# Designs tried in a protein design chat: VH-VL binders against Protein RcaC (rcaC). Part 25

Target 1, 117 residues: Protein RcaC (rcaC), of Microchaete diplosiphon (Fremyella diplosiphon) (q01473r527to643)
Amino acid sequence: KVMILDDDQDWLRTLPTLLKPWGFKVTTLADPQQFWTVLQAVTPDALVLDVNMPQINGFELCQLLRSDPHWQRLPVLFLSVLTDPTTQNQAFAVGGDDYLCKPVKGVELANRILRRL
Below, E stands for the ipSAE of ESMFold2; O stands for the ipSAE of OpenDDE; V2 stands for 0.75 times the mean of E and O plus 0.25 times the DockQ between their complexes.

## First folded at step 8 (VH-VL; framework fv_ifabotuzumab)

Design m2 (from q4k with heavy chain G57Y, light chain S93E; at its last look DockQ between E and O 0.63; V2 from the best seeds 0.00; counts 0 for: pae E 7.6 > 2)
Fold by ESMFold2, look of step 8:
Structure m2 (fold): chain C 117 residues (1-117), chain A 121 residues (1-121), chain B 107 residues (1-107)
Amino acid sequence: as target 1 above (117 residues)
Amino acid sequence: QVQLVQSGAEVKKPGASVKVSCKASGYTFTGYYMNWVRQAPGQGLEWMGDINPNSGYTNYDEKFQGRVTMTRDTSISTAYMELSRLRSDDTAVYYCAREGYSGYDFPFDYWGQGTTVTVSS
Amino acid sequence: DIQMTQSPSFLSASVGDRVTITCRASQGISSWLAWYQQKPEKAPKRLIYAASTLQSGVPSRFSGSGSGTEFTLTISSLQPEDFATYYCQQYYEYPYTFGQGTKLEIK
């Protein structure tokens, strides 16, 4: 099971078809206000998380996950347009397991997720 | 207009290396994967690998792992493919090809003109 | 690796003919298949992607169909400029692979 939180609607409409052939069951979410409700309902095996979203920072969500005993080991892969080393280092400092720079192909995303499971 | 312009033909001895360049123009270079595909004389097309030009991350076909290196220089919008320890069966035309990132909408939509590499004994 | 097998490898046809080239994948690839045309000493040109989506600027006599493991490229009325080699390519999983090609010649 893979959950993807990203505010880009075009990206979210495409991702389920890209990942389905590898046997992933994909849940997408555009609204970060629903994050905890959907997370609890889906209980995903991995989370793909956008860094910069309106009102909610992906790094902050990851920190909250790492402080929760139920979710502390959930694989978290960040997805961002930013390539600077400072942002990438921050992603790992907050407990992220991988950092993917947009653009990303479905094949590359699938491979990265599998390496974290 | 999207253009991919490759470096000129090369003649090499077995055991040498070759580095082919692919200069991109007419689009945001870091927004699209760059692929390398080769074609031996009279043969079909063979995918060698790709590079995400934003991050520099690469994926290689296992056949070339350990001999191929793909790089890029974003300041001049140029991708590179280097193949080492050349053999006679590496004689081919080498192409760069652009690929879209979102969905599978645009595989290899633009190709370079090709670079002929001849490896003679 | 996913092997792509084209049929036929060679095809002789006349101007005005309807021609069909098939491509079989060794595993299911959904609709992640493209068709390319290559003329001698030129780079390939994409005709169709996503199995059936015609590239803008490609004549409507070209069409593609199929999903899963079986795919077809059709030229409804062959023109003199269509004599070339045609390749299918899967982009479903790494490594990307091409069919061996179909050489379309004048009868």
Scores: ipSAE 0.029, ipTM 0.687, lowest interface PAE 7.6, mean pLDDT 86
Fold by OpenDDE, look of step 8:
Structure m2 (fold): chain C 117 residues (1-117), chain A 121 residues (1-121), chain B 107 residues (1-107)
Amino acid sequence: as target 1 above (117 residues)
Amino acid sequence: QVQLVQSGAEVKKPGASVKVSCKASGYTFTGYYMNWVRQAPGQGLEWMGDINPNSGYTNYDEKFQGRVTMTRDTSISTAYMELSRLRSDDTAVYYCAREGYSGYDFPFDYWGQGTTVTVSS
Amino acid sequence: DIQMTQSPSFLSASVGDRVTITCRASQGISSWLAWYQQKPEKAPKRLIYAASTLQSGVPSRFSGSGSGTEFTLTISSLQPEDFATYYCQQYYEYPYTFGQGTKLEIK
């Protein structure tokens, strides 16, 4: 089970399709305010997290996950349009397990998710 | 029109390194992955790896891991493949090939003309 | 790694013949299969992708079929320019792998 949080509807539409061939059960979420509710309901094996979102960014959410005894070990893969090294370094600094740049191939994303499971 | 133009033929000694370039034009360079495929004389096609020109992230066949380095210069829409510690069985024509990220529709739709790399004592 | 096995490796045929090349994957690859044509001293040319989608500009005498583990490339009526080597390729998972090729020669 993979949960994807991204405020971009285009990516939420695209990513499940990209991951379909590998048998992932994908749950998409566009509203970061619903994050914890959906997270607890879905109990994903991995989280694909956008960086730039309204109200709360992906880095902040990752930090919250890492401080939570129940979710501190959840694999978190960032997926962002940002390609600068500073942002990538920050992703790992907050506890992200991987950082991918948009656009991304399904096979690459799938492999990198599987690597973290 | 999409074009991939590769650098010229190379002759190397065993143990040396070779760096082949692939200049892309006619499309958004960072919007497609660049793959490298080689073909030894009289043999089939062998995938070496790919690179996401936008991020620089690479995927290599394990066979070449530690010996191949794929890079890109987005400012000139050029991808590079460097192969080190060359041996005679690295003699081959090396191709770059474009791939879209959607998967189904865009596997290797355009190829470079190939670069002949000869490794001999 | 996913092994791609083509059959036959060599095929002799005449102009006008119906030719079929088979490609088998060692595991399911859905429809993530492409076919390429390669002529001597030339780069491969994509003919089919997604197992059955004809590349733009490729003659309609070429067709692809199959899914899962078995795929076929068919040339309904062989033309002189079709004598070449053909390769299948899976792009389902890394590493990408090609069949060993089928050399189609004139009888």
Scores: ipSAE 0.564, ipTM 0.892, lowest interface PAE 1.0, mean pLDDT 94
ESMFold2 (binder alone), look of step 8: mean pLDDT 93; pTM 0.948

Design m3 (from q4k with heavy chain G31Y, light chain A50D; at its last look DockQ between E and O 0.41; V2 from the best seeds 0.00; counts 0 for: pae E 7.3 > 2)
Fold by ESMFold2, look of step 8:
Structure m3 (fold): chain C 117 residues (1-117), chain A 121 residues (1-121), chain B 107 residues (1-107)
Amino acid sequence: as target 1 above (117 residues)
Amino acid sequence: QVQLVQSGAEVKKPGASVKVSCKASGYTFTYYYMNWVRQAPGQGLEWMGDINPNSGGTNYDEKFQGRVTMTRDTSISTAYMELSRLRSDDTAVYYCAREGYSGYDFPFDYWGQGTTVTVSS
Amino acid sequence: DIQMTQSPSFLSASVGDRVTITCRASQGISSWLAWYQQKPEKAPKRLIYDASTLQSGVPSRFSGSGSGTEFTLTISSLQPEDFATYYCQQYYSYPYTFGQGTKLEIK
């Protein structure tokens, strides 16, 4: 199971089709305010987070996950248009397991998710 | 309207290098991978590698590892492929091809017109 | 690397014929296969992606099928403009690879 939180509608509509050949069950979410409710209901095996979202950024969510004993070990991959090394270093500093720059191919994303499972 | 316009034909001697350009228009350049595919005279298609134009990250076929460099300049929406230490069997038409992240634009939905590179003594 | 093997390499047919070109992958590639048509001195043109999805603007006489390791391209009623070379291509894993091509000629 893979849960994806990103406020980009076009990207979210595309991702289930992109990952279908690899057999992932994909849950997408655009609104970070629903994050905890959906996370608990889905109980995903991996989480893909956008870095910059309205109201809360993905780094803050990752820090909260790492502080929660139920979710401490959930693989978190960041997916972002931001390419600067300082943002990438921050992603790992908050406990992220990977950082991918958009655009990303289905084969690249699938392989990164599989390596973290 | 999506267009990929490549640089003109090149004639090179063995041991030289060649740099082919591919100028993109009609779409957001950094949202799509750019691929390079070549075709020797009378032969089939051969994938060389790709570049993520946002990050600059590349993937190369092992056949070209150490001889190929793919780059881009996002300010002018242009991708580049440079092949060094040319041999006569590098004579081919070199294509750039756009690749989306999913859907109808995945894979290679638009191709450049091709750049003929001739390597001869 | 995933090897893509097309058959036949060469096909002679008449206008109105039904033709089938096969493509076999050396390992499973799910449905991540595209078909291209190439005419002399032109760039390839994508006909089909995702094994069976027809590119917009491609005539309905073209169809694709298959998954896993075996794939087919079918032209249900050959037209004069269909004489070309056809390539399959996997995009399941790096490096991307093409079949060797099938040249379709008029009988």
Scores: ipSAE 0.023, ipTM 0.690, lowest interface PAE 7.3, mean pLDDT 87
Fold by OpenDDE, look of step 8:
Structure m3 (fold): chain C 117 residues (1-117), chain A 121 residues (1-121), chain B 107 residues (1-107)
Amino acid sequence: as target 1 above (117 residues)
Amino acid sequence: QVQLVQSGAEVKKPGASVKVSCKASGYTFTYYYMNWVRQAPGQGLEWMGDINPNSGGTNYDEKFQGRVTMTRDTSISTAYMELSRLRSDDTAVYYCAREGYSGYDFPFDYWGQGTTVTVSS
Amino acid sequence: DIQMTQSPSFLSASVGDRVTITCRASQGISSWLAWYQQKPEKAPKRLIYDASTLQSGVPSRFSGSGSGTEFTLTISSLQPEDFATYYCQQYYSYPYTFGQGTKLEIK
């Protein structure tokens, strides 16, 4: 089970298709305010987070996850349009397990997720 | 028209490094991964790895991990593959081949002409 | 790694013959399978992708079929220019892997 949080509706529409060949059960969420509710309901094996979102960014959410005893070990992969090293370094600094840039091949995203499971 | 033009033949000594270039034209360079595939004389095709020209992210076959470096210069739509610590069994024709982004990945619709790399004492 | 096994490794045929090359994957790869043709001293040329989609510009005598672990490339009526080496390739998972090739020679 993979959960993705991203405010980009086009990306959310695309991801299930991208990951389908590898048997991932994908849950998409566009509203960060529903993050914890959906997270607890879905209990994903991995989380794909966008970085830039309204109200709360992906880095902040990752930090919250890492401070939560129940979710501190959840694999978190960042997926963003941002390619600068500073952003990538920050992703790992907040506890992200991986960082990928959009756009991405399905095989690569799947491979990176599987690597963290 | 899509074209991938590779650098010329190389002759190297064992232990040396070789850097092959692949210049792309006729399409948006950053919209396709660039793959590298080699073929030893009289042998089959061997995938080495790929690079996302947009991010610079790479995926290498474990066989070449630590010895291969794939890079790109987006300003001139050129991908590079550097192989270090060369040995005789690295003698091969090296190809670049593009692969597009999509929900259904399909690879290698266009190939470079190949670069012959000969490693001998 | 996913192993791709082609059969036969060598095939002799005549112009006009129906030719079939098989490729087997060591595990399921869905339809992420491509076929390439390579002539001496030339780069490979993609013929089929996604197991059965014919590459634009490739003659209709070429066709691909299969899914999962077994795939076939068929040339319905062999032409002189079809004598070459053919490779299958999986792009389901890293590392990408090729079959060992099938050399199609004139009988």
Scores: ipSAE 0.677, ipTM 0.907, lowest interface PAE 0.9, mean pLDDT 95
ESMFold2 (binder alone), look of step 8: mean pLDDT 92; pTM 0.944

Design m4 (from q4k with heavy chain T30I G57T, light chain S30Y; at its last look DockQ between E and O 0.12; V2 from the best seeds 0.00; counts 0 for: pae E 6.8 > 2, grease 20.6 > 18.9, placed apart)
Fold by ESMFold2, look of step 8:
Parts: C-alpha cells; structure tokens; sequence
Structure m4 (fold): chain C 117 residues (1-117), chain A 121 residues (1-121), chain B 107 residues (1-107)
C-alpha cells in the first residue's frame, strides 16, 4: 500500500498508472487537511510526500510521524522539484528515508519505493 | 500554450558537427525531461536520448554514445543536441519532444517542429 | 534493448473499414506503450498512451488495448484523414524504442 500527498492534481492522476504494474495499491491525497484521517484509515506501507505544499511543510509532517510510536517506522520518501543541498539535507535530518527530485520516471519511483519496503 | 521551437535547417559536410536548439515556453522547463528523436528520409523514428533539465543528467542510446552531447540552459529554457563527426546517414529531421508526467501523460506529449540536417559530400 | 515489431508494415484499406495494427515487444513492458500518428512533413502526434488511454481531442474511433508483450491499435471506421503512418513506442526502459511503423494507405 502506498500513500501519496501532493497538491499537483496531474501528478496524482498519473501515479496509479505508473505503479499498478508493480502491484502497489495507491491512495492519493491532494488536501493536506485530510492527511491524518486518511493515514489512519489506509495504514500505508510507505508514504510519498511533496516538500513544498501550500500551508503545509512536508518536513514538519515527517517530524510528527517520527515522534509518534504508531508511525515512527513508516518509510517516507520526499518528492520535490527542489535540488538545493540544504533542502535535501533537511529531508534526511527530519527522518526521511529518501529524497527524489522531480521529474522522475515511473520505474525509478517504483524501485525507490520497493527498496524502502 | 506549451511550445517547443527549434533552430533552422542545417547543411553540413561529413566530419562536421551540428548543434540544434529547442526553446521551450508555456511550462516549467526544469519539471520535464527533454528527448531527442530523429527520422531519416523515408524511415521511422529513432530515439537518440534525453536530458533531465533540472539535474543536467543525460541518457543516450548506445548508437550515439561518444558522438552526441545533450545540454540545456535553464535561464532561457532551451535544450541543445550536438552531433559530431557527421556522416551522410545522419541526414534526418531532428525533433525535440517533451516527456510529460502531468496526469496520465508520460510519453512525448509535445514535439518541436523538427530541424532538417542534411549531410552531403 | 526492447525491440518493438509492428504488423503489418503496410496496410491498404478503404474508408469505413475497421483496421487493426499490432505491436509486439521482445519482453514484457506492462502497459507502458504509446501510439503515434504521423502525416507527411509533420511531427508525430500522440494518439494513445498507457496502452489504452486516448489522448484528449483524438476521435473515439481510435482505441488501444493490450499489455505485457502484445498491443493493438484499432480504428473502428476509417476516415479519409486517418491515412498516415502509425508508430508504437515503449517507454518502460532505456533505450526507448519505436516500432518500425505501419503505413496506412487508401485502397
């Protein structure tokens, strides 16, 4: 099971098609206000987070996950257009397991997720 | 809205090099791979390689490895393909093509108009 | 490398006919296949991606099917503007490869 939080509607529509051949069950979410409700309902095996979303910092969500005994081991992969070393270092400092720079190809994303499961 | 405009036709002698440009507009340039595809007269389509315009990382078909260089200038949203040591069988139309990832739209969704390169001796 | 083989390479048909073009991959590519239409002196235009998803603005007489190694493009009722060359393309793994093309002509 993979959960994806990203405010890019076009990107969210693409992901199920990309990941379906690898056997992933994908839940997408565009509205970060629903994050905790959907996370608890889905109980995903991995989470893909956009870093730079309106009103929500993906790094802050990751920090909250790492401080919660129920979610502290959940694999978190960040997906972002940002390439600066400070942002990438911060991703790992907050407990992220991977950082992927957009654009990514479907097979690359699938392999990165599999490596973290 | 999305537009890819390529440089004009080129006539070259064998052994020369050619550099084709592809200027992008109407979208975030660094968010999409840029691909190069060629088509010899009366022949099919041949993928040459791509570039990740964010990182500058390239992937080339082995057929062109050592002769092709793909670059970009993000400040002017322009991709380049340079092919060196030209031979007569490099005569073709060269296309740039964006690899889309918006929606379900990952293969080449927008193409440049093509640049004719003629190698004659 | 994944080789893409189209069949037939040449097809002669009449307006109103149903035509089918097939594309075979030398190994499994799941559904990461696109179909393009190309008219003389024009860049290719994408008709179908993800094996079966119709590009917006493409007439519904075009359809795609298949997965794994065998794929088809179907035109249910051929129109005069459909006479062109058609290419399949895999985008599953590098290098990306095209079929050799199918030239569709008026009978």
Amino acid sequence: as target 1 above (117 residues)
Amino acid sequence: QVQLVQSGAEVKKPGASVKVSCKASGYTFIGYYMNWVRQAPGQGLEWMGDINPNSGTTNYDEKFQGRVTMTRDTSISTAYMELSRLRSDDTAVYYCAREGYSGYDFPFDYWGQGTTVTVSS
Amino acid sequence: DIQMTQSPSFLSASVGDRVTITCRASQGIYSWLAWYQQKPEKAPKRLIYAASTLQSGVPSRFSGSGSGTEFTLTISSLQPEDFATYYCQQYYSYPYTFGQGTKLEIK
Scores: ipSAE 0.027, ipTM 0.662, lowest interface PAE 6.8, mean pLDDT 85
Fold by OpenDDE, look of step 8:
Structure m4 (fold): chain C 117 residues (1-117), chain A 121 residues (1-121), chain B 107 residues (1-107)
Amino acid sequence: as target 1 above (117 residues)
Amino acid sequence: QVQLVQSGAEVKKPGASVKVSCKASGYTFIGYYMNWVRQAPGQGLEWMGDINPNSGTTNYDEKFQGRVTMTRDTSISTAYMELSRLRSDDTAVYYCAREGYSGYDFPFDYWGQGTTVTVSS
Amino acid sequence: DIQMTQSPSFLSASVGDRVTITCRASQGIYSWLAWYQQKPEKAPKRLIYAASTLQSGVPSRFSGSGSGTEFTLTISSLQPEDFATYYCQQYYSYPYTFGQGTKLEIK
């Protein structure tokens, strides 16, 4: 089970399709405010997290996950349009397990997810 | 017109390194992955890895992990493949090949002309 | 790794013949299969992708079929310029893998 949080509807439409061939059960979420509710309901094996989102960014959410005894070990893969090294370094600094840039091949994203499971 | 132009032939000693370049033109360089495939004399095709020119992220065949480094210079639309600790069985023609990010539709639709790398003592 | 097994490795045929090359994947790859033609001292040329989609500019005598684990490349009427080596390739999962090739020679 993979949960994807991204405020970009285009990516939320695209990513499940990209990951379909690898048998992932994908849950998409566009609203960061519903993150914890959906997280608790879905209990994903991995989280694909956008960086730039309204009100709360992906880095902040990752930090919250890492401080939560129940979710501190959840694999978190960042997926962002940002390609600069500073942002990538920050992703790992907050506890992200991987960082990928948009657009991304399905095979690459799937491979990265599988490596973290 | 899409073109991939690779650097010239290389002759190396065992233990040395070789760096092959692949200059892309006729399309948006960062919009496509660049793959590297080699072919030993009289043998088949062997995938080495790919790079996302936009991010610089790479995926290598584990066979080459630790010896291969794929990079790119977006300012000149050029991809590089460096192979270190060369052995005689690294003698091959090395190709760069373009791949669309959709995967389904655009695997290796354009290839470079190949770069012959000869490793001999 | 996904193993790609081509059959036959060598094939002799005459101009005008119908030729079929098969490729078997060790596991299901859906339609993530491409076929390439390679002539001596030349880079491979993509003929088919997505198992059955003909590359633009490739003659219609070439066709691809199959899904899952079994795939075929067919040349309906062999032409002199078709004598070459053909490779299948899966791009379903890393590492990408090729079949060992089929050398099509003139009889």
Scores: ipSAE 0.662, ipTM 0.912, lowest interface PAE 0.9, mean pLDDT 95
ESMFold2 (binder alone), look of step 8: mean pLDDT 93; pTM 0.952

Design m5 (from q4k with heavy chain S55H, light chain A50Y; at its last look DockQ between E and O 0.58; V2 from the best seeds 0.00; counts 0 for: pae E 7.2 > 2)
Fold by ESMFold2, look of step 8:
Structure m5 (fold): chain C 117 residues (1-117), chain A 121 residues (1-121), chain B 107 residues (1-107)
Amino acid sequence: as target 1 above (117 residues)
Amino acid sequence: QVQLVQSGAEVKKPGASVKVSCKASGYTFTGYYMNWVRQAPGQGLEWMGDINPNHGGTNYDEKFQGRVTMTRDTSISTAYMELSRLRSDDTAVYYCAREGYSGYDFPFDYWGQGTTVTVSS
Amino acid sequence: DIQMTQSPSFLSASVGDRVTITCRASQGISSWLAWYQQKPEKAPKRLIYYASTLQSGVPSRFSGSGSGTEFTLTISSLQPEDFATYYCQQYYSYPYTFGQGTKLEIK
């Protein structure tokens, strides 16, 4: 199971298509306010997070996950248009497992997810 | 008019390095992966690796164990492949090939003309 | 690594013949397979991707089929310009791998 949180609707439509050939069961979410409800319902094996969203920072969500005994081992991959070293360093500092820059091809994204499972 | 134009043929001695360039035009360079594939004389095609030109991330075939480096210069839309510690069985034609990131559609839709690298004593 | 095995390695056929080349993957690759044609002294040219989707500008006598581990390239009526070597390639997982090639000679 893979859960994806990103406020870009066009990207959310693309990501499930990119991942489908590897048999991932993908749940997408655009609204970060529903994050915890959907997370509990889906219980994913890996989480793909956008960094910047209108109301919540993806890094803050990752920090909360790492402080929760139930979710602290959940693999978290960030997927973002941002390429600067400061953002990438912050991703790992908050406990992220990987940071990928858009665009990304399906085989690379799938391999990165698989390496974290 | 997608075009990939590679640097010219090279002759090298064993132990040397070679750096092949691939200049792209007719599309957004950072929107597509660049792959490198080689073909020894009378042999089949062998994938060497790829690079994402947007951020420079690479994936290499294990067979090239620390001998290959792929880079790019986005200001001139050019990808590079460097192979070090050359041996005679590295004699081959080296191709660059473009790949899209759509899930279903785009392995190697455009190829460079190839660069012949000859490794001889 | 996923090994790709083509059959036959060499094929001699006459103009007008139906030609079939097979490609077997050592594990399942869904439909993530492409076919390439390569003429002497030239770069490969993609004929087919996603196992069965014909590249724009490729003649309709070429077709692809299969999924999983078994794939075929068919030329329904061989033409003189089809003299070439044909390769299959999986792009399901790294490293990408090619079949060993099928050299097609026109009698």
Scores: ipSAE 0.030, ipTM 0.693, lowest interface PAE 7.2, mean pLDDT 87
Fold by OpenDDE, look of step 8:
Structure m5 (fold): chain C 117 residues (1-117), chain A 121 residues (1-121), chain B 107 residues (1-107)
Amino acid sequence: as target 1 above (117 residues)
Amino acid sequence: QVQLVQSGAEVKKPGASVKVSCKASGYTFTGYYMNWVRQAPGQGLEWMGDINPNHGGTNYDEKFQGRVTMTRDTSISTAYMELSRLRSDDTAVYYCAREGYSGYDFPFDYWGQGTTVTVSS
Amino acid sequence: DIQMTQSPSFLSASVGDRVTITCRASQGISSWLAWYQQKPEKAPKRLIYYASTLQSGVPSRFSGSGSGTEFTLTISSLQPEDFATYYCQQYYSYPYTFGQGTKLEIK
């Protein structure tokens, strides 16, 4: 089970299709405010986070996950349009397990997820 | 017409580095991944890695990790593959090959003509 | 890594023969399988992709079938220009891997 949080509807539409061949059960979420509710309901094996989102960014959410005894070990992969090294370094600094840049092909994302499971 | 034109043959000493180029034309360079595949004399095909020309992200076979560097120059639609610390068993023809973002349609649909790299003392 | 095993490694046949090359994946790769033809001192040429989709411009005597772990490339009636080495390739998972090849020689 993979949960994807991204405020971009185009990516939320595309990513499940990209990951389908690998048998992932994908849950998409566009609203960061519903993150914890959906997270607890879905209990994913991995989380794909966008970085830039309204009100709360992906880095902040990752930090919250890492501080939570129940979710501190959840694999977190960032997927973002931001390609600068500083942002990528920050992703790992907050506890992200991986960082991918948009756009990305399915096999790449799938393999990076599988690597973390 | 899609074309991938690679740089010329290289002769290197062990321990040296080689950088092969692959110039793309006839399509949007950043719209496709570029793969590198090599073939030792009389042997099969071996995937080395790929690069996303859009942002430069790379995926390498772990066999080459730390020794291969794939880059691109979007201004001239050219991909590069640099292999360092060359050994004799790196002697091979190196190919670039295009791959679409959708693996359903465009895996390695176009190839460069190949670049022969010979490593010998 | 996903291993691709082709059979046979060498095949002798005559013009007009029906030829079948098989490729087995060490694990399921769905239909993410391509077939290539390579002639001496030339780059590989894609014949089939997505297991059974014929590349544009490739003669209809070539066909691909299979899914999961077992795949086949068939040449219904071998032509003189078909004598070459053929490779299967999975692009389901990194690293991409090729079969060891099948050299098709004239009998």
Scores: ipSAE 0.840, ipTM 0.943, lowest interface PAE 0.7, mean pLDDT 95
ESMFold2 (binder alone), look of step 8: mean pLDDT 92; pTM 0.945

